# Designs tried in a protein design chat: VH-VL binders against Large ribosomal subunit protein uL3c (RPL3). Part 25

Target 1, 266 residues: Large ribosomal subunit protein uL3c (RPL3), of Bigelowiella natans (Pedinomonas minutissima) (Chlorarachnion sp. (q7xyp4)
Amino acid sequence: AAAARASSSALVALPGGRMIEVPHMTKDYRDVKVCSRQRKWEIREHMRDPIKMGLMGTKAGMTTYYDDEGIAHPVTVIALEAGNVVTQVKTKETDGYDAVQLAYKETRDRTIPWPERQHLRKHGNVKAMKHLKEFKIADVSEFTPGQQLKAEELFEVGDLVDVSGTSSGKGFQGSIRRWGMKRGPMSHGSKSHRQHGSIGCSATPSRVYKGLKMAGRMGNERKTVKKLPVMMVNDEEKYIVVRGSVPGKKGTIVELRPTKIVGKHC
Short names: E, the ipSAE of ESMFold2; O, the ipSAE of OpenDDE; V2, 0.75 times the mean of E and O plus 0.25 times the DockQ between their complexes.

## First folded at step 13 (VH-VL)

Design p6 (from m6 with light chain Y96W; framework fv_zigakibart; at its last look DockQ between E and O 0.08; V2 from the best seeds 0.00; counts 0 for: pae E 15.1 > 2, placed apart)
Fold by ESMFold2, look of step 13:
Structure p6 (fold): chain C 266 residues (1-266), chain A 119 residues (1-119), chain B 107 residues (1-107)
Amino acid sequence: as target 1 above (266 residues)
Amino acid sequence: QVQLVQSGAEVKKPGASVKVSCKASGYTFTDYYMHWVRQAPGQGLEWMGYINPSGGYTKYNEKFKGKATMTSDTSASTAYMELSSLRSDDTAVYYCARGDLYEGYFDYWGQGTTVTVSS
Amino acid sequence: DIVMTQSPSTLSASVGDRVTITCKASQSIDSYVAWYQQKPGKAPKLLISDASSLQSGVPSRFSGSGSGTEFTLTISSLQPDDFATYFCQQYDESPWTFGQGTKLEIK
């Protein structure tokens, strides 16, 4: 049984071929009680406090850790590629709301449209990045354009996070959606009112909606897996490990955001 | 074989500062919180706050915000607590205590450091 | 803050006696209670966590019970080593708070 557990070491390939070796998950990490009394108390304190900053990463792979009792614990390694640099800091005075924009995943200048490249230069002189995402948070005063975010400063083992990803790998959220592009010729109101929120549930109406919603539904949408415990954070080797699965296949860009928790327990 | 060894007794005048150390051994220092607990002469125990040596996050009892400052040196496996603007009612024994990430109680304690504030 | 009230404040007993110390919380704290033993000049020692879970190396004559607002520490047959001060602690809500202590003295 010791030999079988030794085979659970993780060698994980990043998109683009760089290999990282995640250290064998130790009992300290796998046996961390994600909802201990002390951790639950700290989480309850967090729920009373302002919303805190998140991070972006790349799904690098999944592995299974067998603890001393032989219990399997599925984990996902999320690579921290070059990026997580603050670009624009929005405030009520400048933009009408408080938010921090992050740039993630360095790329060549020519792969980014000129307007977006210029945006990065104006906001912190950030290198060309493939993805820009906004994080609405309560206090933006801690963040400055050009600032490099570190995962170990934002998360600790035992924190609960929501991990989001999109199936198509769509980047900049300000882009016109496919539905929005077709709305111009079909701008004649909507019959869907409050019915468009029933995707993935059994509450689908019998009628086919027109306009923004079509029968058969559009392809994969943004998916969020909630309440995943952080198992490891390593800024030196550029990864974070969460328990469970995250949206998408290997190479999917994901957003890690602090979980909103309202109960006495996790 | 977990041990927490604190610095020696201190005698200070009102208005001075004192820095108490707590050296940990027998475990991985960054895997546990370090708490500080005060016991005034002839009185009970009072929780002051903690530090997470992994990342340096601190949480203070509101009563001691601005009075106590908690820090750590991971390379020396040592936690520190500095008390500023000492008053005579700060006279007490100060303990460091280890807290598990999962549990809110203190399984190992330092021997205590007596801080006496008198003119 | 959650107030933990211990009773009695002092207790005189003989070797072999059964002793009960009570701790009452100002609000429900489920089972998030620990008990400590402190001898003069020494640091507290953890006896019981989670209201009833005995720590490794603690003699089985110690037991804890309770839930909600009232908790007890029981020593089924006192030994000479048990004469000390005992504290309860809640860890349900920050700040963590202790009872005022119960001094157990030899009669």
Scores: ipSAE 0.000, ipTM 0.384, lowest interface PAE 15.1, mean pLDDT 74
Fold by OpenDDE, look of step 13:
Structure p6 (fold): chain C 266 residues (1-266), chain A 119 residues (1-119), chain B 107 residues (1-107)
Amino acid sequence: as target 1 above (266 residues)
Amino acid sequence: QVQLVQSGAEVKKPGASVKVSCKASGYTFTDYYMHWVRQAPGQGLEWMGYINPSGGYTKYNEKFKGKATMTSDTSASTAYMELSSLRSDDTAVYYCARGDLYEGYFDYWGQGTTVTVSS
Amino acid sequence: DIVMTQSPSTLSASVGDRVTITCKASQSIDSYVAWYQQKPGKAPKLLISDASSLQSGVPSRFSGSGSGTEFTLTISSLQPDDFATYFCQQYDESPWTFGQGTKLEIK
């Protein structure tokens, strides 16, 4: 009798105050793609359509996902708020490149500029949305303005995704934290424990080169975490769960894109 | 209640084409794949391929590439399979079957369509 | 293609008997196996998915087990309605393939 290890569930708050339970998912975990347990990429190719398009989401927070073996995985819950509606389809003929523009996060009409409002009305009669992003894809023929995209159609458990967003701001930071520089000696009369050290030579070049890594503001930059496996997809509850951390604080907007696989391995 | 209703039996001559229909009801047509499975008389089951009604993507068994063409009409909640250049060995019962997006098993089946190819 | 070898091809049993049907995969397929029941002139009916997951409405006398390369369908106590042909199916790799079938007949 394989003792059904009581799968623990975790509660996560979604934007708007709705609480969701992230259940233990035993059934689909076998398909999760991780480098240490990687199956060939093509294994699921016969079971679903290729990933064609990305989505926008809101970082709801992090929690722990327990697999069927009782192993704990750090995961990020990404809420899918109102949106992910196609607003415009760009083609090589019209715009010089193929892309699909999505609108995300419903807002009041008065909160968006008039040109944007008119754009949304013109293209698919879409409600006022706070965010617009373009996703470049190879084939745009299946997308039409006004189309609501569904996460379960685009992503499957085990898929690898690239998650992009604005990283958390950390303020002004020293060179050690910001760039991973080493500290000086702590003993032997040293007064340079966490100081930056030399920033150049006197005669030549007699200046500090642009781009020299020094103390400064850290974070609040666009970052992408690549090859994150999808752990759960739920359109009914409007969330997607990925393994690992994603850029940004709770409540920030993130973009999920299918990972570009070079070869067939993680 | 989920139901898949297929078109009636067909008798064709060698070289002809036949188009089988499968009308779905009781669920959202675009939320599931439609698979096709063949069963020759007294033989086992052979997977032929599937269509995603949402977008029309198809995947075929290599054995049936060029033989079978799968299409769908979302407005009618109907899937179609056309068999071309019929031969005697194409004589079989053809089933449509619903498949989940995540799994490759078939939870609901049509009643089957018998296609007989005879000179 | 993954070959599913099903055994036996024919099985004669009586009402009340415990019946076991086996399916062997040519390679490891984890638990991506389904079992179907087919009666003459009817479409197959899904009984079990993921090697051991009993479908809704299927009697509890049906059970599935196995992982990797060997899978088993068991009927704990055969009922008159259970006389049919049974098929295993793998869905680990394309193309999906079925076993040859096991005809369960009355002894």
Scores: ipSAE 0.000, ipTM 0.473, lowest interface PAE 14.3, mean pLDDT 84
ESMFold2 (binder alone), look of step 13: mean pLDDT 94; pTM 0.953

## First folded at step 15 (VH-VL; framework fv_sibeprenlimab)

Design q1 (from p2 with light chain G54D T57N; at its last look DockQ between E and O 0.11; V2 from the best seeds 0.00; counts 0 for: pae E 19.8 > 2, placed apart)
Fold by ESMFold2, look of step 15:
Structure q1 (fold): chain C 266 residues (1-266), chain A 119 residues (1-119), chain B 111 residues (1-111)
Amino acid sequence: as target 1 above (266 residues)
Amino acid sequence: QVQLVQSGAEVKKPGASVKVSCKASGYTFTDYYIHWVRQATGQGLEWMGYINPSGGYTKYAQKFQGRVTMTADKSISTVYMELSSLRSEDTAVYFCARGDLYEGYFDYWGQGTLVTVSS
Amino acid sequence: EIVMTQSPATLSVSPGERATLSCRASQSVDSYGNSYLHWYQQKPGQAPRLLIYDASNRATGIPARFSGSGSRTEFTLTISSLQSEDFAVYYCQQYDESPYTFGGGTKVEIK
């Protein structure tokens, strides 16, 4: 009587070539709340939840999930490669704002610039990582340098997340971090004072900035797909599954943040 | 060549505080974490917390949160562990240990400091 | 918090024989493709001494008779031919998730 569901699973390749089978997603995905457009606008104009911590991941691929009613649901598998280790913690008292810097995607020491390796050593004695990103959040008190973040501690099934990635051929990786530090999706957390690196500084521009401006043109924009429901979180198998599409191609490094405007479910 | 030398044994009454020092030598002090581990007489090892001397960042086991304070003095390559509100069950040998870069195992240990808490 | 359980609590072994010590974690201690499990030896009145790191790697100066194996939640320390200096207490420790907990120890005694 009951239809076999073995055909509803799909294999998705993770970075490094490992294949995972995305399991059948139960009817529980339908308990994910979706707000009307009018209510979303109202919430955005009146109240916002405190900004919470996010994670970095790698787009592994998309697949189709068929529910018990035979309806197709597109999902994106985001791999959690080695990393998501806290390096620098910034506070309002030390830096004028609260932020946590994450290191993502473990690599060999030789792969990263010497100044970046010394930065990782100084802040939390973190292993060599390919990517560093700051997450500006409301409360940094629970995060310490060297701390390993776990996705199951930050996200639950049914949470809404915003997923960000870059749209340009300039890339997201460490080389663009050094060249494009002033134009990232968040404040660069290196030795530069935030005000000195922010838009609207009154300081006289250097000729280094002139060369950077010419190279940057318009291809350095960040893309964010908002309010994607988390369908699965698995720290043991190292993936997160969200409903819908995610910026970039397979292999793109992405940032996952809890949806800011309406909180967990809206 | 690498050496961790701790301060001497102490006898304290319940409710007092103790401050144990751990002087490091033979390596670059700021390149490694210093952990504190205690061992009650005839018992196993209990991790208390660590300090990163480079930035002074600390993490404490929840059992000791609010009672333990760890500090580092880079000028003399010394870490301090202070345990307040002492109880009789805090009677133990307290060890400092160096955490290796990247892997986190404790490769060098201090000689231990006996802290006795008795009425 | 990860609970580390060692067995047996006491192991009586004659010199020259093999000793096998077990360590079980309440959850996986594998991250980044490594097992963050370490073994220490402690003799009376002394500080612990690192024997094995990352489940299977001998620390500098550790004799070949000591070997470690295992992954995720199940780990084993093997002493292939016990020497007189090997009668001590052995502790496993996980370093995957704070608090970085130790097992209760296995005392290896002369039979």
Scores: ipSAE 0.000, ipTM 0.382, lowest interface PAE 19.8, mean pLDDT 75
Fold by OpenDDE, look of step 15:
Structure q1 (fold): chain C 266 residues (1-266), chain A 119 residues (1-119), chain B 111 residues (1-111)
Amino acid sequence: as target 1 above (266 residues)
Amino acid sequence: QVQLVQSGAEVKKPGASVKVSCKASGYTFTDYYIHWVRQATGQGLEWMGYINPSGGYTKYAQKFQGRVTMTADKSISTVYMELSSLRSEDTAVYFCARGDLYEGYFDYWGQGTLVTVSS
Amino acid sequence: EIVMTQSPATLSVSPGERATLSCRASQSVDSYGNSYLHWYQQKPGQAPRLLIYDASNRATGIPARFSGSGSRTEFTLTISSLQSEDFAVYYCQQYDESPYTFGGGTKVEIK
């Protein structure tokens, strides 16, 4: 067991320039023994409920969060900007599937095409929003167009969430960085230290198979990090804190969905 | 006739909170947004934010983010604006005003509520 | 934010004379062929009253002597012949971008 370091407040800049303080434990960490083992989060009973609604957010940044045991966690602060308003409720009867469409991040009217503005107006009298996303849920009956969703009503501390977003672009990358391939020998006369190597056979199949992992563009793809625990939810300050990293750079849009729990975690 | 009727004048101490109400009548309450605008004595108009009474969607000016809360009660066609951590600089007349979704003008105004913050 | 600048701060005009008020936006407030610029009149002790919407449209009940013009960043409110009831403070307001800012106001007073 290592002694916990003194706690300091963590400041994170939200979109728009507002600084928030992510509270740490107020207790004196000097007397807290930090366990080297990661805390096992208990799945709350409500996680067994039908797939709950998600939210959109903006990645604000990363910081350190100290839990009630004095353990330091890397966390991502996700800002909840103006939005997360229900625009449309789709049902099996009307659309063939159940989903709730959310609008996120209010923007200027001129930045939204007229048909889209009309859609927002028609469905809930919603302001121009930059992002529209559908969330598939089991029961859509609780949602109505125009409804503002609150993070505190949808997520609790300890909940597991899947966070989706567009990963950071890294440009054209070699096979080692892109796919984690091993390099060749650095000695023994080798001249192929970071080369890809063989990409197939000559006679049969006499081609490179589609999908063969090679050098290419890396990042700027939709990625999902699964089973991230919610560390803090604050609707007043309009942010949610999740443990771990989420896809994208600061300022990118992310989607939070309740994790689908299966097996022994249920 | 469209009317917005606000609550009476308030006197508060620094650090306190004030909650002003705006009751709407004469139109479909959920069809229009309610904006809040304040005016310090002898000063100009300052937009604080708006609420969509239909779904509770709000947007606040950055200056007031974290201190202002707007809520709506559809049952009585009333919107509330709560401002916390009051300062002397918050002394002003607070107006509620009706606004359309995209037209962006305020066609009907409340009579205003004077909020005085003094030690 | 879009900064709205009104000029002059005070305008002294005699009854019956023409009054011209200027409003400048720090950036264009036009969208889809419309200007999201509105004018309000405020008398002492009263709430503002909408005068002109979308730069040039008179609100309901507003006399014809009030007219608005302009586009992009430059806007003008004109009172063709000032009446005694027109002495007030006039504000311009943009609705192109949040926050929806007001100008500093122009006080029209009796010369």
Scores: ipSAE 0.682, ipTM 0.842, lowest interface PAE 0.9, mean pLDDT 87
ESMFold2 (binder alone), look of step 15: mean pLDDT 93; pTM 0.948

Design q2 (from p2 with light chain N34D; at its last look DockQ between E and O 0.23; V2 from the best seeds 0.00; counts 0 for: pae E 19.4 > 2)
Fold by OpenDDE, look of step 15:
Structure q2 (fold): chain C 266 residues (1-266), chain A 119 residues (1-119), chain B 111 residues (1-111)
Amino acid sequence: as target 1 above (266 residues)
Amino acid sequence: QVQLVQSGAEVKKPGASVKVSCKASGYTFTDYYIHWVRQATGQGLEWMGYINPSGGYTKYAQKFQGRVTMTADKSISTVYMELSSLRSEDTAVYFCARGDLYEGYFDYWGQGTLVTVSS
Amino acid sequence: EIVMTQSPATLSVSPGERATLSCRASQSVDSYGDSYLHWYQQKPGQAPRLLIYGASTRATGIPARFSGSGSRTEFTLTISSLQSEDFAVYYCQQYDESPYTFGGGTKVEIK
């Protein structure tokens, strides 16, 4: 029997304590068969164009989104706090490459070093922002310092985005958790259930190779999750919803970039 | 001479929206932020938010987040403040004011716009 | 938010006398050696007028009888000799952190 689900909404707390309602599809799903298959997303024609501009956001949390077919999707809500203002436009002529620098998350003036404040003031008369990031794009001519970027103008539902951020720190971890290594035998006299094992040979090379996977600190690294579909964009409520998980904990800053598309489908 | 001229008084019903305009003159429009401050009758001043006319960057007080929208039209040196879902408590005089970017003083003010919300 | 507290709520002063108005911030409003505290005067039916900015600097056209002092959380506006035109409501405002809050105001009235 096909499972039927009712349409619902989810509440997510944004930074600052404001609650938003992320609406699910309002259709009646009583007669809709729930499918567990991975849905293919058709790449929009505009995504085949040169690399477009990205945005910064704040991970607000995860919830479930039901699409028009009644399929449940794990989604991440990314808050768009005050910011995403163009501070500087770099060009091949001036800087050797084309990029747009964005400022994100307004902060107190005293928390920004003086040189950065001056930079923001000089370029676009921008308020003190906590984060500055450059986005490399093919055509920078459409951007001017001081320009406020809007998510709805840059992203549409169904677009694929790469989301970058700093992953959650997990401390010092063993080789099994860190690298997905298998454990040793639990029986047959084994005394090395979760030990790393051999790390090299004796005579040749008589050393441990650099980069050998071992126990160590895990997380707190820049990671990118690629090809995440945009499920919802709302500039009024200042959030974007993407399918899947993104790097970091709630409150972590993330960068959204249009996915580099090769071919017709992902 | 620097001047901020606001639109006339408005009477609205609860649940309606109001849009107040502020036309700036006498200075380079894009060099200064425009702030909106309201004052209920017999009450103090309440900061609502600001807009950078240069790029449209806005910051709103949390109290008004979701109900207020500030926009700028550079071609006519005018800033707009729209407040939706009006309540009786929104009855106030609304001021636009020119503000410095970092020092944040409001050196020039509009004459104010009375918005009355009544059934 | 930074709460600005002005005292007294009402100050009765005779013409020619000294008026002292206090403004207290719930937290320091100083940054980079500057105080982001401003004073405004508002007369009935008029928009506020900037008096003092940066805690101690008089705005253009403001008479010398107006002076501001203070730092961190405590600020004072002083009118050395009150004139008839000075009877109004005075507001302090911080610009250190959003929202940029105003004090409740001090009404200076004639004694």
Scores: ipSAE 0.547, ipTM 0.809, lowest interface PAE 1.4, mean pLDDT 87
Fold by ESMFold2, look of step 15:
Structure q2 (fold): chain C 266 residues (1-266), chain A 119 residues (1-119), chain B 111 residues (1-111)
Amino acid sequence: as target 1 above (266 residues)
Amino acid sequence: QVQLVQSGAEVKKPGASVKVSCKASGYTFTDYYIHWVRQATGQGLEWMGYINPSGGYTKYAQKFQGRVTMTADKSISTVYMELSSLRSEDTAVYFCARGDLYEGYFDYWGQGTLVTVSS
Amino acid sequence: EIVMTQSPATLSVSPGERATLSCRASQSVDSYGDSYLHWYQQKPGQAPRLLIYGASTRATGIPARFSGSGSRTEFTLTISSLQSEDFAVYYCQQYDESPYTFGGGTKVEIK
């Protein structure tokens, strides 16, 4: 039974239809266990770290990984489709801020707008890509238009990353959870007479609760899941594995960035 | 000096597989596609697919989908094309070619690798 | 899949004379204002050589006697004054839509 679970955690479909067996993964992550003066000092020092470069990927799926000790880890496989090529390098002098623009997910020239195709030609002569994303980083001097980024050069097993993407849609039924979670005792207008030091009511509380701005859908918004340990990086087979869930459904384009803030909460 | 150097001729039995290498030199390996084109003796050219070494992305002609696999090793600037389940009609010269990323013309070609499939 | 048809299959021409080769696509190979049509030359025992890309642009190092024209579905390669080294097989290729197909070739022979 245990062997079967380990085998099942190793098989994932990549974009383009190719299937891979993800090899044995080693548990390598940091726990934040203590909120002491020493730990608070360590957190403050980490907050001074310069913002480092990230990359883009495609959510390939989730699976369960069993380590050498038999402990199950929920993991997300993020495929590295063709791309992660530097296009435009922005500096404070040229654009008013420092950033590196990446192109991701190769496509036919016909599938992208003319202005974007010409932009890619001018900035590094980069092939047609479905997605362009800027990464605001501290030091852009290492990056040149047309440069291919390699995941193994940016991330190591055990690094913490923040993964951003569009969360999956929940439909209208999901909106009930948004309303029910945050209703407090101050939502009832009849009790406001007792909460005042003197009797006086001016506004009807019920009108506030019925605004259109209170209703909405869960999902279909940009989300960042922070502090996900990198479990595996493989440039040859074109994937990164992170512990935990990643925003969006299978096929969602995600951005991976090194975690800037580690353990800021006690 | 841009150059593509392919592995040597191969003779295979039907049902086997073949893996042809193509070593690139004289340019930035990740800036261009590598396409594979084959030519049966006395016949025309047939596009098989490409690999983008910058991300490892591949695209195959439908005819070869499921039988062909292209990979790249950036450390030695080499691409590989593996064709499985060989048939006698796969007997051909196999070329690798460097493709422009956006206009798609093949400006540099390897010398060709003859693959003969006979029983 | 776009079918590329070349004619004639064989063209017999004397040195110094003009050769005109035709290439027809089963559908337009123009996208975003560009023609994705390329011409190659192949001599016996050699790999193909790029001549013309984008229907009309000569590749680096290609003599001015080679010219290309056409758009959408009909394309022409013209060799204005054949040299002894120009007797070869010529292929057109579309790069508009995968699979990126070649024509059947036109063999240019000495008359």
Scores: ipSAE 0.000, ipTM 0.369, lowest interface PAE 19.4, mean pLDDT 75
ESMFold2 (binder alone), look of step 15: mean pLDDT 94; pTM 0.960

